# VHH binders against p49116, part 64

Target 1, 238 residues: p49116
Amino acid sequence: EGPLLSDTHVTFKLTMPSPMPEYLNVHYICESASRLLFLSMHWARSIPAFQALGQDCNTSLVRACWNELFTLGLAQCAQVMSLSTILAAIVNHLQNSIQEDKLSGDRIKQVMEHIWKLQEFCNSMAKLDIDGYEYAYLKAIVLFSPDHPGLTSTSQIEKFQEKAQMELQDYVQKTYSEDTYRLARILVRLPALRLMSSNITEELFFTGLIGNVSIDSIIPYILKMETAEYNGQITGAS

## First folded at step 5 (VHH)

Design s16 (framework vhh_brivekimig_d4)
Fold by ESMFold2-Fast, scan of step 5:
Structure s16 (fold): chain B 238 residues (1-238), chain A 121 residues (1-121)
Amino acid sequence: as target 1 above (238 residues)
Amino acid sequence: EVQLVESGGGVVQPGGSLRLSCAASGFTFSSYAMSWVRQAPGKGPEWVSSISGSGGSTYYADSVKGRFTISRDNSKNTLYLQMNSLRPEDTALYYCAKGGYLPWRDEFDISSQGTLVTVSS
């Protein structure tokens, strides 16, 4: 009963670290990515339907989909983050590493392919001019994915995913009434999220802040954070 | 251009303590996370600890958690590693590294001279 998402769930504002450094550095990149991850998890835990599934199911869902949520967040916040500049800096580093024989060609190829897929995804979303409501529903569709291995309560998860899909359809048809195929163009972008490795995402964005601790291991901790503690993490203030 | 000079290593008995220092120059020290990385004889480099540019966040490898403390003095452009309860397996060359980012298979860019820590019974 009632809508899956409210207007509060459409608001998704990334607060960047301040002050902005004169030159992009690893500290700024990792801090920015961590804030986006925390914002994404806080967004998910604020959904009543998500809370209703219970703590164990919540942890399993976020562990299964955090990379998809994070990637949607990267696309949504690409301008605020200067993501294209970050990715260009990483590519330049990789090319220099090839010339200096510091990294294997196989690893560099794997990481470059990931960056290309990420750039293609973000560019597709930008070209479609995806709005805040559409991003909120796409994140909900990804979050309530019943098809990940090892999940329980899959029937209720599927029900929430279908509700997200229906509310997205209603929104798009009402708001973009003259664009008959907009919903289809948006939805065909989602499968690309599953082609991107969560391990490579961790290495690109989180190594400097997480060290040897995986995102998988910190997810239960982040989901249990009090609102005040969470706000301290994403704003750099307490 | 960028220079990192480690010091403070030495020979200690198991259970002993050492404080390592890294003097940094040639870049805006406070704008970068800094790391300690060690390389044991015959082994590859191992990440030990990282600290954010402001010093507000610290991270440790599980093998050193509770025994080592990373800190920095941005006014002196110096990074520190306080090592307590040292074990024979802590024997290694210790390097400081600009940044904490290990984007490619946990590989480390060791750009400094290093300081030798030997823990012997």
Scores: ipSAE 0.000, ipTM 0.189, lowest interface PAE 12.2, mean pLDDT 81

Design s17 (framework vhh_brivekimig_d4)
Fold by ESMFold2-Fast, scan of step 5:
Structure s17 (fold): chain B 238 residues (1-238), chain A 121 residues (1-121)
Amino acid sequence: as target 1 above (238 residues)
Amino acid sequence: EVQLVESGGGVVQPGGSLRLSCAASGFTFSSYAMSWVRQAPGKGPEWVSSISGSGGSTYYADSVKGRFTISRDNSKNTLYLQMNSLRPEDTALYYCVRGGYLPWRDEFDISSQGTLVTVSS
């Protein structure tokens, strides 16, 4: 009956590991990424509509869309993460590796393409100046995707996605009333999220810190995590 | 505390084979990707190969692809590197490292003694 998202679901505050190291290292990158992933999953589990679908459906949805949620989170938190600095360092390393024959050419090409797509996505979102309400609804549209294989409550998921789309439309039309094409510009960005490999995202951001267990395998644990455990993760407690 | 102990190195003729082992303790081995890194005399460390925590994904440097095979036995907390068709340029101290393949990573947390592989006639 009520709105899909409340004002509490618009708040998305990433707490970074501090201090930032003088030289970027894998542990800092992976710790930052893990905090963002945990924040994203905690955000999803706090939505009443999501809770109503039940644990099995919740797990299946997040397993299918975690990379899309994570990428939206990277775009939203790009400034606080200094993401441009991280990606520039990665690109510089890959260019040097091509010249030194340190890594397979095919693998370097795959990773470079992924980084380019990620940079382009984050830059497009920054150029559009996507606000917190818009990010919240985009994440909800991605989360409530009824078209993933193996889902059992597809009609209900579709209704929640349509509700997210309607509430985003109402928000954008009211807040940006004279920009008649803003919603269209925002929505055409979403298909790019599905073209980004979750395996390459996992390798770039998670390989060195969270135990390198498949993100898919830890999702049920994170979704069942108590508030105290969640708070420990976002503050970097081990 | 994390402890890694490499073994299996030795002297072998060009074209020969060796199998390296790394015994891990102090952490949940199956939860971590693992890598082999080598350091030739007077040179910096070079990444050789990585394997995911489950063993489902493996990665290799172009210089060893088709010759080396990385594997793991999570029930024994042991990482392996099967090295075939060895060349003089494979001569190095070999280290196992907790952590997987990261394309931007050319620095490695090497805290163990390593195992020496010498390829010579």
Scores: ipSAE 0.006, ipTM 0.237, lowest interface PAE 9.6, mean pLDDT 82

Design s18 (framework vhh_brivekimig_d4)
Fold by ESMFold2-Fast, scan of step 5:
Structure s18 (fold): chain B 238 residues (1-238), chain A 121 residues (1-121)
Amino acid sequence: as target 1 above (238 residues)
Amino acid sequence: EVQLVESGGGVVQPGGSLRLSCAASGFTFSSYAMSWVRQAPGKGPEWVSSISGSGGSTYYADSVKGRFTISRDNSKNTLYLQMNSLRPEDTALYYCARGGYLPWRDEFDISSQGTLVTVSS
């Protein structure tokens, strides 16, 4: 069978909302994060292997791993997003929300630890100088994770994950032939993604969503969007 | 230029039904996903339902699944929300919004008038 990912799956270009406000606000941060989430899910749905699993499995799988995909996307797009500036704005906004909600010191500590872990992850990926091919395969490895609780079709998902791992290995060995341990250094970064709470990520980046709309509830919609509809959401065009 | 005019609201008893309509103008209606958003007294806006431009895909908030049905007639530029088995907690001002599942902009429906739905015993 052909490769799991094609060259088109290496292309991952985030278009930021324009105009950028003079001061970052919840709406701008939420739109920026939503565009990255849309891009990440649209990337996943474009993979033939992912499509082959069927709609119900696709929905369950993305619900299980969206935070990992989103975090990898944050690391990959850190420069175009000015992520450090967004994180600083989130901290300031969260401080105001904490004061309003009278959150406990334990919750504040938990959220700050999450932000630290996110920064450490993004910095480690930058230090390793992860390229576009490596990001594509790392996203595929986390997408096709058979070990999330409640998943079905785990045998087929595991086969796709193994294929992603093999293709990443082949790429790294060919491209970075002089760095024998590069693949190991990259792969040991992935377990850190599982330690970060999707609930805290949602609070930090998606508080601008109207009402009680959760990421879990929007996932089926995003995965089923027509290409023209997706493009309309991203560009603001018909 | 974009105009959205809601109608069909009213007062109903618990368990009753209402059908809301939204007449759209000023844009190519069939090219846009459409949504219903409600705002209950003393609460922020809550997304209720969305429908794709073609009408082929529909989505609902968990609180209304099985009770509400969203539909559209692209030949008439009209969006509908059929509300069955209404509950007191459905009492809200209902807005028609241009856009898909994430009607999260501050002015998500600047042309909307809203229509009031009151469910009372």
Scores: ipSAE 0.006, ipTM 0.302, lowest interface PAE 9.7, mean pLDDT 82

Design s19 (framework vhh_brivekimig_d4)
Fold by ESMFold2-Fast, scan of step 5:
Structure s19 (fold): chain B 238 residues (1-238), chain A 121 residues (1-121)
Amino acid sequence: as target 1 above (238 residues)
Amino acid sequence: EVQLVESGGGVVQPGGSLRLSCAASGFTFSSYAMSWVRQAPGKGPEWVSSISGSGGSTYYADSVKGRFTISRDNSKNTLYLQMNSLRPEDTALYYCVKSGYLPWRDEFDISSQGTLVTVSS
């Protein structure tokens, strides 16, 4: 019937925490990441097709793909977040952990490889100059992934993914008509998102969360937040 | 400017009930999610429950699900926590907090005196 996404779904504005600290710390990084996660979840829940799948399916989809959505959000918001500065602070923390014998060499290697993969992904997206419409449809493609284990309603999810792919193709062909292979270059970036560990993303960006509480366990709470409550959380408005 | 005043704590037997209240002032109460956070002796703060600004959505820590009920009266700028089937491990200072970051994180902005709940046989 109508398009999968409206113009309102193209708007993705991250409001950074204030006041900004003199030096980056775990609290600021965790709050910044949490705001991006909240924004990403709110974006997903606002899509009529997503709502139509029902609450249980919505929770299962987001649990399966939150890391991919979050990583796309990091790439899209890299400038407003000063992501390179955040990653440099994380690397300095890891360097300190090595010197203090607080972390195994194998774990540090895994984390450094994850940071490298994240940097390469963000760099590739920046080099392609991915626009807001393209980001919105890439997020929709990863959100409506029918191939995660344990999903129900997979045929309907696949139809929404195909609709997202079709609308992205139409947009790219119209907007970047001179670049015949742009769509292919964009789509081949997506498999890299599945190679990134959600556990390592959680360790890097969400270390300020309560001990054994995982992102997976809090997703249902975020998805059930009211729009006014979510807006207050994102803007930090008093 | 922002003021939160907790009350309703006391000493109860295991299996007993208490109702905590939090009187809020200095901000538009209905525009903010509110949370209850507790701190047991010798332990860090633990998130207990949260409620949305309208009261339409509620969230609970696994340790209190089915026993505690959070509610609010926006006309009176008051937050409540109904505690049933109390256990010795519920013994703590209880604080109400205005929504800040994620309500289940260890980092809480606790600026009030709290109200003491003691569950003992």
Scores: ipSAE 0.000, ipTM 0.183, lowest interface PAE 13.3, mean pLDDT 82

Design s2 (framework vhh_brivekimig_d4)
Fold by ESMFold2-Fast, scan of step 5:
Structure s2 (fold): chain B 238 residues (1-238), chain A 121 residues (1-121)
Amino acid sequence: as target 1 above (238 residues)
Amino acid sequence: EVQLVESGGGVVQPGGSLRLSCAASGFTFSNYGMSWVRQAPGKGPEWVSSISGSGGSTYYADSVKGRFTISRDNSKNTLYLQMNSLRPEDTALYYCVKGGYLPWRDEFDISSQGTLVTVSS
């Protein structure tokens, strides 16, 4: 069988809402995050190995790993998103919420700790200067995680993950031949993704969702969406 | 030229039922999710329900969950909304919208006439 990923899977281009408002608000942040989430799921759908696992397995995998994919996407698209500016706006809003006694101090502390972990992760990826090929394979390693509860086809998922790891190793060894430990430095970043709460990510980035909807309920919708419908929703036109 | 024509509205008593229809033309209907949006007198538009292009996935606002059913017939290019256990607060102009659920947007491109639903006791 051919390679797990093709050059088409390296392309990951986020289209931001335009223009950026003078004051960052929950709606702009939510739209930006939603576009990234949609792009991430559309990217996953385009992988033949992912398609081969079948619809039920695809839904279960994405429900289990969407926060890890989303966080990798935040790191990859940090410049396009002006992520540091968005995080600063969220922090400012949280500090104002504490002063207005709208949220408990314990909850605010949990959320602030999550933001600091996210900043640390994004900074570590920036320091390593992770390229587009490396991001594509890291997302594939995360996507094809066989260890989530309730999964079917775990042996096939594990084989796809191993294939992603092998192809990443081959790429890094050929492209960064003088940095013998680069792969190890990249891979040790991945466990941090599992420690970040999907509930807190949802609260930070997706509070502006309309219709009292959760990310868990949106996932099957996005995965079953036709390509024309997906493109229409992202651009607001067909 | 995209055209959407809603019908099936009327006056009903609380607890009554109505079935709305939307006849679509000018685009490949089965390639697009479709939505129902309503606008009550003096209020902004409110999303009601969405259905995927294939009809395999449906989504509802909490206010209508369990009472309304969205469906489509791609062979007839028609979208439906079955409304049961109607309440006075369901009184609104109902619009058919090309495109599925946009969870981060509070605006909808409403270009059709709509169909009026009045629930009066």
Scores: ipSAE 0.093, ipTM 0.498, lowest interface PAE 4.2, mean pLDDT 86

Design s20 (framework vhh_brivekimig_d4)
Fold by ESMFold2-Fast, scan of step 5:
Structure s20 (fold): chain B 238 residues (1-238), chain A 121 residues (1-121)
Amino acid sequence: as target 1 above (238 residues)
Amino acid sequence: EVQLVESGGGVVQPGGSLRLSCAASGFTFSSYAMSWVRQAPGKGPEWVSSISGSGGSTYYADSVKGRFTISRDNSKNTLYLQMNSLRPEDTALYYCVKPGYLPWRDEFDISSQGTLVTVSS
C-alpha cells in the first residue's frame, strides 16, 4: 500500500475574500472561515484512505472532528487570515460587553477562555515552526481518530491513524534529524484541540452565514458536493 | 438548528399597546443576550432593545426609552417586547436576534420572518 498522503495533500492554500474590507466585519470573518472549512473538508475527501471508509463513516468522522481540523487550519493559515488581528478585535468587543452587561458574565468568561486557548494553541504551533507536511499529518491524525462515540470500522480508522503517525515520524526524523524531541513536542499539542468547544467556534466564526443550520447539519452536504460545485464555493464564483 | 419565531404584531391606533413574543430553540437561550431590531418600510434595520442572558440588565434606543420594556422567560425560551404609547413612526417589521460575539457587527443577523406592527393613522 502506498503512503497515506501525497504531495497534493501537503498543499493547503486558502483563498481569502477580496478586497480586504477597510474595517473588519462579521461578513468578512464568516466568509473567510467558511472558505477554510470548505477547504478542510475538501482536503479530507481527497484522501483515498478516507474514501475507502465509506460515506457514513466519513460523515461521522468529520462531524466528530471538524472543530479540530478547523482549528489546525486556523493555526496553519493564521498569517494569511491575519488571525491575531481578528482575535484581538473579538477580545476587545467582549471586554466592552462586560462593562455594558449585554451578555451573561458566565458566557463571556467561557468565550474569553476559548479565545485564550485558541491564541495559545496558534502561538505554540508558530513557535514550533510547524511546516506544511507536519500540518498535513497532524490533520490526518485528528481525522482518523478511532475513539469518537458511534463510529463503525474503528479498526480501519485506527490503522490509518497509526499509518499517519508513522509517516509523520519518518518525515520529522529525516527532515529535523538534529532535533530528537521535535515529534514529541508536536504530538503533545494535539490534546489541546479537544478542549476547544465546537459550539463556541461556530458562534465566533460562522454567525451570520450558517443562519439557522448548524455545522453538523451541513457536513453531509459538503461531503457530497461535486468537484465543480465545491470549486465554485471556495472561489466565491457561485 | 437555531430558530427564532416572532409573533404578536398587528394593527393598533396611536397611543395603543402591543406585546411581541419570540420563541427561541436550538441553543442555550439563558446563556445569550437577546435583542429586538425593527425595519421600517424603505429603511435599514434599527436596533430597539437588548436584554442580558440573566435578564438583569436592559438597554433601549433613545426613540423607545420609557415606552418599551424588554423581558425574557428563560424557563420557556421566550423573549418579549412590551410596547406602550405607540406612535406612527414605530410602524415596522420587528425581529428578535441573538447578538454575535463580534465587535465589527455592523448589521444584525436577521434570518426569521419577523412580526409586522402597524400604527394606524
Scores: ipSAE 0.000, ipTM 0.165, lowest interface PAE 18.6, mean pLDDT 81

Design s21 (framework vhh_brivekimig_d4)
Fold by ESMFold2-Fast, scan of step 5:
Structure s21 (fold): chain B 238 residues (1-238), chain A 121 residues (1-121)
Amino acid sequence: as target 1 above (238 residues)
Amino acid sequence: EVQLVESGGGVVQPGGSLRLSCAASGFTFSSYAMSWVRQAPGKGPEWVSSISGSGGSTYYADSVKGRFTISRDNSKNTLYLQMNSLRPEDTALYYCVKAGYLPWRDEFDISSQGTLVTVSS
């Protein structure tokens, strides 16, 4: 059969809101994050293997892994997003919240720990100089995770994950032939994604734009959007 | 200036029907998907239904599927929601939203007053 991913699945172009405001605010951060989330879900929907699993399975998979996909997207798009600047603005907000006693110290500690884990993940990916093909296959590996509770078709999901792993191995061995341990260095970064709280990611990047509605509740809506509607959402255009 | 004006709400008994309308101005209506979002007293906003710019595709929340029908008339810049078999849990303020933001982004259209639907049990 053909490859799991085509060249079209390697292209991952984030269009940022323009112009960037003079002072970063929660609305700009959330709009930027929402565009990345939409791009990530559109990417997943475009994979024939994903489509073949059926709508209910697709919804369950994305609900289980959106935080991992989003975090990989943050790492891949860190430069175009000026992620370090966004994280600095969030940290500044948290420091001000401590001084004004608006948030509990325990909560702020959890959020700061999450930011440190995110920074370390993004730094490790940058240090490895992960390319577009590698990001595409890493996203496929986390998308086709058969071990989430409540999934049906787990055998087929596992086969797609194994196919993603094999194609990543083939790509890395061909492209980085002199670096025998590159694949191992890349793959050992993935478990950290599951230790990051989706609730904290939601609080950091989606506060002020989603209101009381969770990412989990909106995923079925995003997955059912037409391509034209999706493009209107991510570009902010007519 | 984007303006959306909802109408058609009212008081109805369980099992009854209502038709909501949304008059849009200040943007190219046919170029945007449109959504209906509702908010019950003391609850957060809930997405109800969406329709593509052409009207060719429609989407519904599971809670309203088979009972509600979304439609649009691009020549009149008007969005509609036909609500059948109404239940007490459908009681809410109903808002139409331009899908330049997602349906859950209620602050996108601060000018909209919504239209109140009350289903008496």
Scores: ipSAE 0.000, ipTM 0.133, lowest interface PAE 13.9, mean pLDDT 81

Design s22 (framework vhh_brivekimig_d4)
Fold by ESMFold2-Fast, scan of step 5:
Structure s22 (fold): chain B 238 residues (1-238), chain A 121 residues (1-121)
Amino acid sequence: as target 1 above (238 residues)
Amino acid sequence: EVQLVESGGGVVQPGGSLRLSCAASGFTFSSYAMSWVRQAPGKGPEWVSSISGSGGSTYYADSVKGRFTISRDNSKNTLYLQMNSLRPEDTALYYCVKGSYLPWRDEFDISSQGTLVTVSS
């Protein structure tokens, strides 16, 4: 039986591309985001409960929740990524696009609203000082979501989500015993993740992908990678 | 000196098959993942398939999944791509590249001649 997550699942270390360019560009942003995406999928794949669901279920779950996992990863790694600097560069590009009449005003408004929601989410998580254990369990709660359309084994997925919720509750009550409302304050942040468009996330962070690839299309590829290849992708080695 | 030499391309009718080969030299072939990348006339490069150094893991672009099979023979330092049920949109110059060519990580350096595949009547 045992706990859903082990101490190894709390470790979430993003290695950024080096050196940082003098001017932020699409390729650097895409590479940074790709490393975080690979790290997030490697994290999910390392969970025994996730492995137990089988390949088809694993692919369906990650396809449904990658944007939520990625956004939680952005919040957790905001400092190491200098995320505020990346978002400022994107905003500057969008403002220049308005002046050059390259994009519709409605589209720019949608993207700006998405960036503001993302900033608000990351700021709220930072203000709450969410720790590594809390992030691991929040990621587990969104990963084991039984309510996505087309899923099989929904009863087992729900059991794993409930186990994640119970273990998070136990951790928070024990570690932050003086803060009676901390768990509630953390959990009410999660619904905001589903309000953020995966299409807009893809356009903001993965616009440097070559050809007609989408995140949805590469997820099965990433999940089938050998461990050495995963490690190479998240560190930039070969 | 890394050398990659592609062969096996040609002209085929839609629904036909071709087997591409890539002869590798100048490096420890079995220590590296290998990939097939194609470039259609007037288009940028498109990743097609990758195989791990051991041959134990294979990966495919959605456009070729179920039709193409990547394989390798480490004793011969040779990479293969078996292409079945070919379509006009598969028409491209095909290159083998050292490493896993992922569209977001690195721009691959095409130093070889490639092999031309044309699917038409």
Scores: ipSAE 0.000, ipTM 0.203, lowest interface PAE 12.0, mean pLDDT 83

Design s23 (framework vhh_brivekimig_d4)
Fold by ESMFold2-Fast, scan of step 5:
Structure s23 (fold): chain B 238 residues (1-238), chain A 121 residues (1-121)
Amino acid sequence: as target 1 above (238 residues)
Amino acid sequence: EVQLVESGGGVVQPGGSLRLSCAASGFTFSSYAMSWVRQAPGKGPEWVSSISGSGGSTYYADSVKGRFTISRDNSKNTLYLQMNSLRPEDTALYYCVKGDYLPWRDEFDISSQGTLVTVSS
């Protein structure tokens, strides 16, 4: 039928909490991350193809890929979030902890490896200068992944993923016609998203969630939110 | 609603043993790492131990290595801390915490009552 994504689905605007604290704290990081998560889920639920799959499939799909969507969102919104500053501060603290022999080396190593992977991913996307259209279709490719266990309607999901791939190809070939290998460079970045631990992402960015509720538990609630409630969450206006 | 209830604390002589339990509800227990954190009188929180969601990986603070053992039973949604060779400096309120210990954090999200461990002669 029509295109998988419309112009409204290319727009992705994160509104940060204000004012920024003098020193970075867990509350500010969690609030910023929560706004990005809500924005990402609202983006997904607004896609007609996604809606057509039905509530149960939508929930299963987002539960399987939220970390990949969130990480793409971090890369896309890295400048707005001052993500490099946040990650550098965490790395500096971890390096000081190693020198002072205060904490388990194994735990520090796991967290540092995760942060390194995240920094490498965001840096690679920045170097490629990925635009808003490209981000929208990369998120669609990740969202419509038919290979997660327990999914129903896998043939339809695969068709939507193929449609996303084709529309991205058409865009890149027309917009960046002089760069023959751009699409290949972009697509080869996607497998790295599946190597990132959702548990470590949750602990780094969502530790301050009220009631210590899991992201898996929150997903069905966010997907069912009314527009007014959702707008309150992403702007902080209650 | 996430609920964590600690138990098993008590008074014990130096060199003694205690086993702490944490009953978890309101979330998919097996999907999360769990941690034990303690707070001694007049001091801030200190991370003690962490265990992965599957139970396959465990981590310990240097002060408790070789003396404490963290374990979990995902079928019972219960976290355990076996404490051996207890010392007076182990005297503290012990809390279980949902999630991994983050080495870069100064504070822990402690919402439960905790269980008191007193080591004295």
Scores: ipSAE 0.012, ipTM 0.333, lowest interface PAE 8.7, mean pLDDT 83

Design s24 (framework vhh_brivekimig_d4)
Fold by ESMFold2-Fast, scan of step 5:
Structure s24 (fold): chain B 238 residues (1-238), chain A 121 residues (1-121)
Amino acid sequence: as target 1 above (238 residues)
Amino acid sequence: EVQLVESGGGVVQPGGSLRLSCAASGFTFSSYAMSWVRQAPGKGPEWVSSISGSGGSTYYADSVKGRFTISRDNSKNTLYLQMNSLRPEDTALYYCVKGEYLPWRDEFDISSQGTLVTVSS
């Protein structure tokens, strides 16, 4: 059987909304995050192994792992998104709420801890200089996670995850042959993704969603979008 | 259509208690966090409390912490706010809101009438 991912699955190009406002607002942040989420789900849809699992399994997998895929996408696209600037703007708003005594200290602490974890994850990936092939396979390992509650077809999902791990190992050993422990350093970063709350990610990046709908509720619709409509969402063309 | 109907407000003396209710319809209630927000006369809206969809996590504004308790009954699609040791400064129109209120949000969706709480001697 052929490789799990082709060269087309390594390409991951985020197009940011234009123009960037002088002062960041929730609508710009939400639009940017939505484009990344759409790009991530389009990437997943294009994988033959993912399609082979069937629509119900595809929906369940993406519902379980969207936050992990999104966070990997944030790390991969941090420079394009000016993620540090977005996070600094959010922190400034939180500081204003502390000064005005509008939120509980526990709530602010929880959100700040999430931002710190996100920054540390992105910094770790940047320091390791993770390349496009490595990101593609890390996303595949996360996507084909058999251990989420409520999943069916777990044996087949696990086989695809193992295939992703094997292909990543082959790539790293060939490309970074002098760095014996690179793969271990990369893989040990992945557990941190599950420590980040999907609810807090949704609040930080998706508050501008029309009708105040959850990511969980829109995932089936995004996965069923026709290619032309889907491309319009990714590029903001229509 | 998302519909939220608050009830349980009234006039109480300082130190008194009230229990507010919010009846939700038009969405899968257990899938969403819910919040209570209040607006005192002449002031902007103030976030009071939030609860996760499962009810496993609760959050409170420092001004109400230790006095108010947020809870939910997902089988009845109902959100509650138990208010104890009420103070005159708690006087406000109280709204329930779908989702969590963030301090950097320009506004929150309050399409409902709210319920008036007046604390006076």
Scores: ipSAE 0.012, ipTM 0.350, lowest interface PAE 8.7, mean pLDDT 84

